# VH-VL binders against o27280, part 411

Target 1, 266 residues: o27280
Amino acid sequence: MDSMNVPEVLEIKRIVEESESVKTFIFSWDFRREVRPGQFVMVWDFRDEKPMSVSLIDPVRSEIGISIRRVGEFTDRVHGLSEGDLLGIRGPYGRGFELMGRDILLVGGGIGMAPLAALADEATARGMRVDALVAARTADELLFLDRLEAAGVNISTCTDDGSCGFKGFAHERLLTLEENHDMAAVCGPEPMMFQVMRILDERDVPAQLSLERYMKCAVGICGQCCLDDTGFRVCAEGPVFWSQELSRVREFGRYRRDPAGRRVPW

## First folded at step 17 (VH-VL)

Design C22 (framework fv_marstacimab)
Fold by ESMFold2-Fast, scan of step 17:
Structure C22 (fold): chain C 266 residues (1-266), chain A 118 residues (1-118), chain B 112 residues (1-112)
Amino acid sequence: as target 1 above (266 residues)
Amino acid sequence: EVQLLESGGGLVQPGGSLRLSCAASGFTFRDYAMSWVRQAPGKGLEWVSAISGRGGSTYYADSVKGRFTISRDNSKNTLYLQMNSLRAEDTAVYYCARKSNYGSFDYWGQGTMVTVSS
Amino acid sequence: QSVLTQPPSVSGAPGQRVTISCTGSSSNIGWGYSVHWYQQLPGTAPKLLIYYNTNRPSGVPDRFSGSKSGTSASLAITGLQAEDEADYYCQSYDYSLHGSKVFGGGTKLTVL
């Protein structure tokens, strides 16, 4: 409790610019606190605290990386920081991805490629064949292609506008990929994940999906971060879930709830 | 030309065991999930089991779970179904079927008859 | 639980149109899972007739067509021929049955 729930103030060792809107912040990490792909940490800028997935896990260098997209005030402030500046880090939290079988399909949309990049490193290190379908709105928003290529990952791309690879959505590209896989891991916008999950269900491919949108609740804050039909608590039982469990959730891919409890379409 | 050829069916007493085989040819076997689908005499189709392309994941209908085991040998292009604790209601033609990337059963074998009777 | 419902039989005269319905629920077709159709001639293995709601495999005539809306799907056969006498099965996926692949009960088509 004490160790995981107390923020540690860490120095930003290095910043990698992944795109115009995404940066990876790298910190020294004491691996007495184990970190697995799919887990998240709470990042504190001394004003607000937000959950962020771990995108780099390097025990040899004793470093972790956290990739952050610029989408609002908190992320804008964090993007303004420099090497040597300080951030509070609390965690890790949640269950990580499980690896099984001989091959894995990664399907990532936008910043959802961040936790999948860490998973790709682990899967390739285990000798698994890794295929990645990397999706974004435009070519400039495709993330981690160089890192995935360096790891020996077989890459397919798709963009909404057709500026790189297949023109269309991730689920449309997935239908044209003939190969079956022993498992899959999916992370991205919830509507994308819902479409991809249904195809993988029908293909007899068990999938793990990361529900990062529900990570507003940290461990110990409240019990309200749960799914409608199953009672799963993302911070206690997630953020990574098997597709068989998620297919039973009435709200998955269809709507979310605002603070007043009203349905909000995606 | 895609071809699936089942074998191993026959007459067996209740509580007995049988192992079905399906020899596949004409495609890269390891790239496709495979299923067994059965049909009792004069009845409809019932899915019974599925296996992922490299054998890392298996699925079973509730009616056979704990009694049947699906497996594959990609080096021999062969799918298997080990059937234990057989019951009269397991009497059916058993089809080997290939699962497409669209989730359909796009190719089927000729079927092999399993009769469970005293 | 939720299985796909088909009429047990349909009939038509040569040259006519027949439609075979496949009625599901919120846990299968209504959840957005695809529907596939199979033709089974007497004494033979099933053959894929329509996949992914509307698509025909090579060799299937365009007089066979599929559609899907809401919790249901339909197979339409136009220009009915004597050789179309067969059993027809719809198939989808149902998450509430522990992720099972589910078949309709089958429809026997009789050509008058």
Scores: ipSAE 0.818, ipTM 0.924, lowest interface PAE 0.9, mean pLDDT 88
Fold by OpenDDE, second read of step 17:
Structure C22 (fold): chain C 266 residues (1-266), chain A 118 residues (1-118), chain B 112 residues (1-112)
Amino acid sequence: as target 1 above (266 residues)
Amino acid sequence: EVQLLESGGGLVQPGGSLRLSCAASGFTFRDYAMSWVRQAPGKGLEWVSAISGRGGSTYYADSVKGRFTISRDNSKNTLYLQMNSLRAEDTAVYYCARKSNYGSFDYWGQGTMVTVSS
Amino acid sequence: QSVLTQPPSVSGAPGQRVTISCTGSSSNIGWGYSVHWYQQLPGTAPKLLIYYNTNRPSGVPDRFSGSKSGTSASLAITGLQAEDEADYYCQSYDYSLHGSKVFGGGTKLTVL
């Protein structure tokens, strides 16, 4: 079996507080193991294991960052950790984003900005123009703004309550934008992504979307993250999908599977 | 030099309200989570509340949940604790403390005394 | 009741070694969360004495040391001095209490 499937116990090098409920945990990383924006790792706290997006890829400093939102028991434990503490990391897994063209639009909601922040770094490093629509419920939940600005990203913010930027949802803000891009990368709440995808499709903008599903094995074996009707495994064929691929997925934007495998609506 | 200075303590009747402030200086305030820790007379330390650096996340001890509200103004380098529905058992010296990245409280204020009595 | 258990008091003569225990559970120290120690001199605010189990902040003498094993931590003071008479508190994190910071009950150290 590939050594990649064995968790490595890594020391938390730094912790960055990103927002109200999000922390980025930074680890030393051997870049002989390639990692791309859009891929995820399995984080193991020696009791439970959860998939988390890679939000920082820094080959210069030989570091990666994993952004984790505090949403449950597992993340409660992890958020209690300090610099110097240990976590198990295995991966990276899944299909990451592909970059094409000169102009890219990033549309992110909440923690969905995690993989997009990493993508933004790569895109800007390649000399691409990057526009980012960063959405959140409130201003306090907006992620990576300073980092994105520092990278040269053109940022537009959107908040549900209007506390920062456009008042409304990401797809509503997108409708107000007249420019088309060579491609788009989207990550956030699935209802948001669904609406954004529709608009982008109408505009003939190639789009990649990163899905979130319950993933157990991360290696395409257990089937817990299978998408209905297609057989796509989010951990193997995804989590990044092209819009054309998702158009075949009936459940997209409608429902997901919970840890028990039950269909639950968004 | 890191400094934390609490204020706002005093005598209040049961059921009353009080707002504590902590003025911070000597460091980048927004980069650090802050906490309130209290100590009843002759008793030990009790963690009361915490707030993240940017103020988006707040945490409370069960003993004060629903009654106390922690907040901060990073533009003023000030931490606050709004205490409502105060009880006799809330009588304590309230300390403002900075949380380090190691999870410890590396700096403390001198404390401000809150007395809840009829 | 404190989540972390400390002896109410310890005593020692000048020059002696004393230890203060801090006993937790599987949801705090036993899970792997770090333990920190504070010294509180009479009439003063607490001061960080040990952080992250074994580390001394600047200005703390090397006669103070911390250790951690299993569900417990310990503060050791060698070469006990009169000025060490104070209250000592251990502190950690407990995930079962909705992410609460937790303190021990405190230990009063008397120098005989």
Scores: ipSAE 0.026, ipTM 0.531, lowest interface PAE 4.5, mean pLDDT 92

Design C23 (framework fv_marstacimab)
Fold by OpenDDE, second read of step 17:
Structure C23 (fold): chain C 266 residues (1-266), chain A 118 residues (1-118), chain B 112 residues (1-112)
Amino acid sequence: as target 1 above (266 residues)
Amino acid sequence: EVQLLESGGGLVQPGGSLRLSCAASGFTFRDYAMSWVRQAPGKGLEWVSAISGRGGSTYYADSVKGRFTISRDNSKNTLYLQMNSLRAEDTAVYYCARKSNYGSFDYWGQGTMVTVSS
Amino acid sequence: QSVLTQPPSVSGAPGQRVTISCTGSSSNIGWGYSVHWYQQLPGTAPKLLIYYNTNRPSGVPDRFSGSKSGTSASLAITGLQAEDEADYYCQSYDYSLTGSKVFGGGTKLTVL
C-alpha cells in the first residue's frame, strides 16, 4: 500500500453547520495531494470508516471540507466532535467530475449537493456559467445556497413540500426548464438521479452522475461496491459516471446492495 | 426587453428613513438575484446589498449592515431597499441591478438619487 | 480604498490600444472568482462590458477584451474611439468580506 492508503490523522480546523443534520468539517490540506470535485475520502473515527464526498476545495486557504449528514451511529459520533478533535482521513479516491463546455447544470438532492458545491467552485473559477437545481425534502434541508449564491451560481430550488421554490421533485422541476446546457452534473438520491438522467438523455445533454454505494476498501479490491453486470466498482471506476456508462448498469435506480451484500430496492 | 426602474429617492435629513423600489419587467423576476449598488457624487461604484431570487438569502455591505434592509415581492416584480438611520455618506445614486446567470450585473436601472442633508 | 485596485485614469489617442488593470488579492481574483467589467458613460448608468473574465455581452464590440491572471485582471480596448471615453469598473467577489461583491475604484479613460 502506498502512503495514500494510510489514514492521516487530521485536526478538525472548523465545523460549519449547514443544516440541522449536515455539518461540514474543514481540514488543513496539503495540495501536493490533488483532489477533484466528485472524489471522496475515507473518514476514520478510530472505530469505523465511511466514505464521504469532498464538498470544499480551497487551495488558497489550503483546506478541504467534508460534508457529513447525520444518518447513523458513525455519523452520530462524528457530529459529536468539536473543533480541534481528530479524525483519520485517507484518500482522495475515485473518479471526479469533468468539466466541459461553457454552461453547466448542477442537479443535487440533499447531501448530494456536497460534491456539486465543490464542482460549482471550480466551474465558476473557470468562467463557466453555472446553474444549480438544488432539491431537498424541505426548505431547511436545502444545502449550500448562500455559498453557491456568493460564488455566482444561478440557483433554482425544489422542495417536496413546497416550502421553498418549486413544489415537487427535481426531475419535475427540470422538465419545466427549457434551457439546455453543455453538460450536467448530478448527485442525490438514486431515484432522483435516474429520472434526471432520463430527461437529460432525451435532451442530448451530456451528464455525469455520482453514485452512492457501500464502499469498504475504496481501492477497488473488496468488490463491495461493484455494480451488477458491468463490473464497475464505484470506488474505482466511479463514483462519477457518465450517463452512457450508467445506461449499462441495470441496477441503477432500481436497487442497491446493503452492507451484507443483499439487494435492497430503492 | 429587460427593464429596471428605480423610484423612491429624494431628500432626507440625517437619521431619517427612505424606501427605494425597483420595478422589474421583461424577465422572470424570481429567477434572478438582485442587488443595490450606489454611487456617491463623483465617486465610484459601491455594492450595497443583494437578495437571492426567492428572497431566502440577503447580503449587506458592512457600511449599511443593521441600517438597510433588502427585500422583494416576486408577485409584484419589485425589489425594495428600506434605508433607516441615514447618514450623509449614504448620499448617492442608487442603482437596481440584476445578477446575471453568470454572476455579473447584466442589467441596471437608471438609478434614483438619495440625498441625506440637514 | 477599494478592494480591487484600478489606475485612476488612462488615456489614449484614437486608434490606439489601451489597457486598464484590476489588481486584487488571494481572497478575490486570486481565489478564482470571476471578474466583470462595466462601462459608465458620463451621466449614465453602468453597463456590463465584460463578464466572466473574457466574455462580451451582445452588442459589445470585439474591440473590448478581458483577461485574468493570478490576482489581477485586465481590460483591453483596441482601436480606441472617442465614444469609449468613460469610466470603467472591474467587479468581483471577496470571501473575506462575507457575501460582498466588490468593485474597483474605477478608471477614467480619456480619448485624446
Scores: ipSAE 0.005, ipTM 0.504, lowest interface PAE 11.3, mean pLDDT 92
Fold by ESMFold2-Fast, scan of step 17:
Structure C23 (fold): chain C 266 residues (1-266), chain A 118 residues (1-118), chain B 112 residues (1-112)
Amino acid sequence: as target 1 above (266 residues)
Amino acid sequence: EVQLLESGGGLVQPGGSLRLSCAASGFTFRDYAMSWVRQAPGKGLEWVSAISGRGGSTYYADSVKGRFTISRDNSKNTLYLQMNSLRAEDTAVYYCARKSNYGSFDYWGQGTMVTVSS
Amino acid sequence: QSVLTQPPSVSGAPGQRVTISCTGSSSNIGWGYSVHWYQQLPGTAPKLLIYYNTNRPSGVPDRFSGSKSGTSASLAITGLQAEDEADYYCQSYDYSLTGSKVFGGGTKLTVL
């Protein structure tokens, strides 16, 4: 709403430890300010502000959850906080996932399972059948399995090292899943997402992908990332895009164009 | 084991309509995306339309978009193609084909001939 | 013309090797989309011959093989036999054509 661009100082109501490196911070939320799966908020620790995907949306309890992986100075400071401490939250921002059809495949890698966990809740509440392919480097990095199971989601796992489920990458496991779906939602490392997207394109499954690098474009901080060498702006409000919309992103993700229109690596 | 049987083809005048059916057996129909692929006499293969396993998503070739409608009835294991505003260029054998998890057309029906002529 | 280019015909004698090319672009094979191959005997429906670049369905002899490199793919047939006389089609996906599955124009193989 109107207040979305002003940080609201919120008390951390509860902290859930998802893994050694991931915590979910839960806040009371006024749902007159709508939040949908796939949207993000700006989290402010009164020093730095970073975009974080919403991982829990609970209108019954009037709560949202934000899952944060410990990767640097900002996230280390936030992980040091306790219940009762304060954070600034601005948003929500961005285009959320759209649901269609009768069943959905979720494909998540690492922390990319965070927005997909919120989506799983909405999809099951709408009566959709939900299958999830949860991928990580190792078993201890698989996230939200208990929450997905509690929601009635059918879960497949894969790890790069084979420590849990299928040994291999998400796209390799996806090829062994014979069942088609009316749609899919994908979130994780870009190489994983684009490999998965190509398979889903070929399989006649429309997919939505969440691209973290476009979170800043959704809040109006586009800079040079939304322009090509001709000066045309090709940015779209993210971070969630249908695979059909990503032809422009595919081109800019690999190369730019020189003055003659030729493809040149970045 | 897997069988796909097309029907509903025939002779129709330009501007007319036809509805094709494909009866599927030998697999869990709702778990597979389905397509229609056509072949004009003496010509190559052209993909026409696709539908997801539970019918929530549909795709069309630009040449048929707005004129053809793909649908399915999973309770009857049947795929349909409603063809409206038919043109001479739509004359072809129409194949029903199953889409695999690898993105290939792994099983095909025998085809049904649609002739658009006056 | 087709988005995927195949030679219109190829020929060989029994026991020889023939190769059928499938030339695409950066928006299909070059982007990493897979290539599948279909065999169509005269008067019959197409049959899947090779899927996902290199894989054979059950019942397809190992004298048929597929490969993919850059923007192109190839189907190789070794130990050519009379029953191989057919039309061969490659198939991929092209992201520049919204939702589009694309077939090559087909190659007629004649066994001399």
Scores: ipSAE 0.820, ipTM 0.923, lowest interface PAE 0.9, mean pLDDT 88

Design C24 (framework fv_marstacimab)
Fold by OpenDDE, second read of step 17:
Structure C24 (fold): chain C 266 residues (1-266), chain A 118 residues (1-118), chain B 112 residues (1-112)
Amino acid sequence: as target 1 above (266 residues)
Amino acid sequence: EVQLLESGGGLVQPGGSLRLSCAASGFTFRDYAMSWVRQAPGKGLEWVSAISGRGGSTYYADSVKGRFTISRDNSKNTLYLQMNSLRAEDTAVYYCARKSNYGSFDYWGQGTMVTVSS
Amino acid sequence: QSVLTQPPSVSGAPGQRVTISCTGSSSNIGWGYSVHWYQQLPGTAPKLLIYYNTNRPSGVPDRFSGSKSGTSASLAITGLQAEDEADYYCQSYDYSLDSSKVFGGGTKLTVL
């Protein structure tokens, strides 16, 4: 049994309030265990276990951060924790983002900005130009703006209600942007990602998209996160996919499976 | 005013090589993906190749893969198409076209004629 | 043969309405990729006529309109004029052809 598959009990070193509904939990990390933006970990609160994207990778401080949105019972419990409390972490798992070229466009919606924030840090550290389109329903739900700005990221915002930046959806804002990038990384609500992907395809911009699915084992065994018609396992072949891969996935942008495995439309 | 001007066309024997150029002006060249589209005499339009704004990504039609190479020099506002192992079926007017934010080709050059014949 | 299917020719009298169809599949128009239309006058380079399904570039008269539904798109020309005699091409994107841009076979419009 690989030691990576055994949860390591870690102390919450620090908690960052990102928004009303999102907290980043920071842990000490042994970087002998490599972690890349786009990969996820399984977070165990000794009752339940959920996959969470890594949103911070700091080799200098030997820390990682996991951003969690409060959306249910598990996340309610986790959000009730304090610094010094314990969580089980196993991983990292999955395929992370690849960086190509000299400039990159990040398109993120809501909590989808979590893995993209980590990617932004890496890209800027490598000397890449990073443009980020950050989308949310409202201004107060926009994530990581200060962090991204501090990293030198050029930010464009859009909100459904127009409370900040462009009034509308990410794909609508994208259509107004004139620059063409060497590549794009996308993460957010799947309907958003679907629209964004098509635009990027038509613009000849290669894109990587991070999917979210219910995961149980995280090691490609249980099949809970299998994508229809391809057999892709989000935990093993993903969660980061190239647009060409996702074009083969029938369910992408159309429906997902709930915890019981039933098809649920977006 | 956006302008695209193709050059480099001419007569070449089968198996030969030719390099096309497209000089762009009137816009920020590096911000736009560019494509080559060709049209055989009396035939329809056929997409040949595309390149991203910064040149990091290239795409080719199956009919030209392995033979044609698209490139660009953003410092010179110039798009190129290196055509090797030319075939008779490559005979066409080759257009340089700018790709819009919507994926359309919003500006076209006048085209340059390439004739492959023995 | 073209990935997108157009009628080889259409005709109409001045003042009439004509439509040009562009039939695709689930891997292009049906996938949700946008459709664009081009007008090519005899002896000239193509010109963008409609972009992103329904939009007209500056300078294109409003008698030209585009629509998209299912796996097909359509170009409509109302108040047909003599200068509209040209070749018309639809264009889209197809993921099954290694991310290829695809054109229709073209339609010759004759004004009677």
Scores: ipSAE 0.862, ipTM 0.928, lowest interface PAE 0.6, mean pLDDT 95
Fold by ESMFold2-Fast, scan of step 17:
Structure C24 (fold): chain C 266 residues (1-266), chain A 118 residues (1-118), chain B 112 residues (1-112)
Amino acid sequence: as target 1 above (266 residues)
Amino acid sequence: EVQLLESGGGLVQPGGSLRLSCAASGFTFRDYAMSWVRQAPGKGLEWVSAISGRGGSTYYADSVKGRFTISRDNSKNTLYLQMNSLRAEDTAVYYCARKSNYGSFDYWGQGTMVTVSS
Amino acid sequence: QSVLTQPPSVSGAPGQRVTISCTGSSSNIGWGYSVHWYQQLPGTAPKLLIYYNTNRPSGVPDRFSGSKSGTSASLAITGLQAEDEADYYCQSYDYSLDSSKVFGGGTKLTVL
């Protein structure tokens, strides 16, 4: 019998403060419940349940990490917790990233670096060359630079305001990177991912992109999350998609849905 | 200086096979995706096939899928195109081209002529 | 053969301006994919003339310029010279095709 649909109450073993707005919560994990980079879990604070990407997968230490950005009431409460406190964890869910070839480019914006940090660990462990383009609004919002360095990743940074690395957006920085890759993985704000995807398409780099915004419709909670043209259910078929799948979806990068389901431009 | 030099073209009968080579120099070959682009006599340019820098990903035009195989040997700085089940419609000058970080074909070889005729 | 449409020929006199159009659709230029331009002198291989809509490689004179709007792109040549007589090709990417790297049919420029 699979207990994935019942929350397991776990003790917070360690908390890493990634920035003023992001913390990683680390738990002991039984790896008989396999978890892959790109998958998510449901985090339950005994009042509300929210989907969160897995940012650390460490079978050697028997640990899993979940990175949470402070954006509302639920995440404010979770950020107030300490080592030794309890959270409910259900999952993992969703399609994980696939690795192929000898090298990979990671392109992450803000909290989108969370699933990519776990992917970087797996790719380096497999002996792949890993290049990461880490983007944020400001230097203080760049995430996981220390973990990526520890993993042996080649890092480029960019900030909108120029406070660290390249001054500009991720897609502008990508155009200045000359090296080709066998594949790429992309996670961040949807307009950023759309721009990056088109450049990688023209560059003959197959890319996987993670659509985290739709994880709100996660298994059994808020019903169906569909992409407009294809009928893809992000919580069931995603959150990770190949660029060939997403380039045929008119919704991707062009408009979103408001709470009433109406199209709203980005 | 970037140089690309094609070889292996010639006259071949319908249903035959031919292997094209492209010798690259003047850049770090393994860091660039490479393509084959062809041009039939008096006609326009048609993209044929592409390969990633480390060889982990390959792409083919519908007209050649299942018949042509692109490959590379980064230790020899050489790109290949294995062409099987050749048809009269495959008659063209075949160019080796380098893909830039902007997605353009920034350097081209001089081309090698493939004629499929009996 | 209408994926990217170019006029088959254009002509001009020395010193004049000519414009070559490249008309695409919502699955290529209209989706936001970039446009590149190549010049092919008689009997030679194509050479990159304009990349990423508006940029010139080193050695290309500023008489050549590119632009992109909506589903179309244009190559402008000012101060037309006899040595500009060549075939010109636009190129973009089309997500709806497995043969995704698409070229225009080409435009023969004649300098009168």
Scores: ipSAE 0.780, ipTM 0.914, lowest interface PAE 1.2, mean pLDDT 88

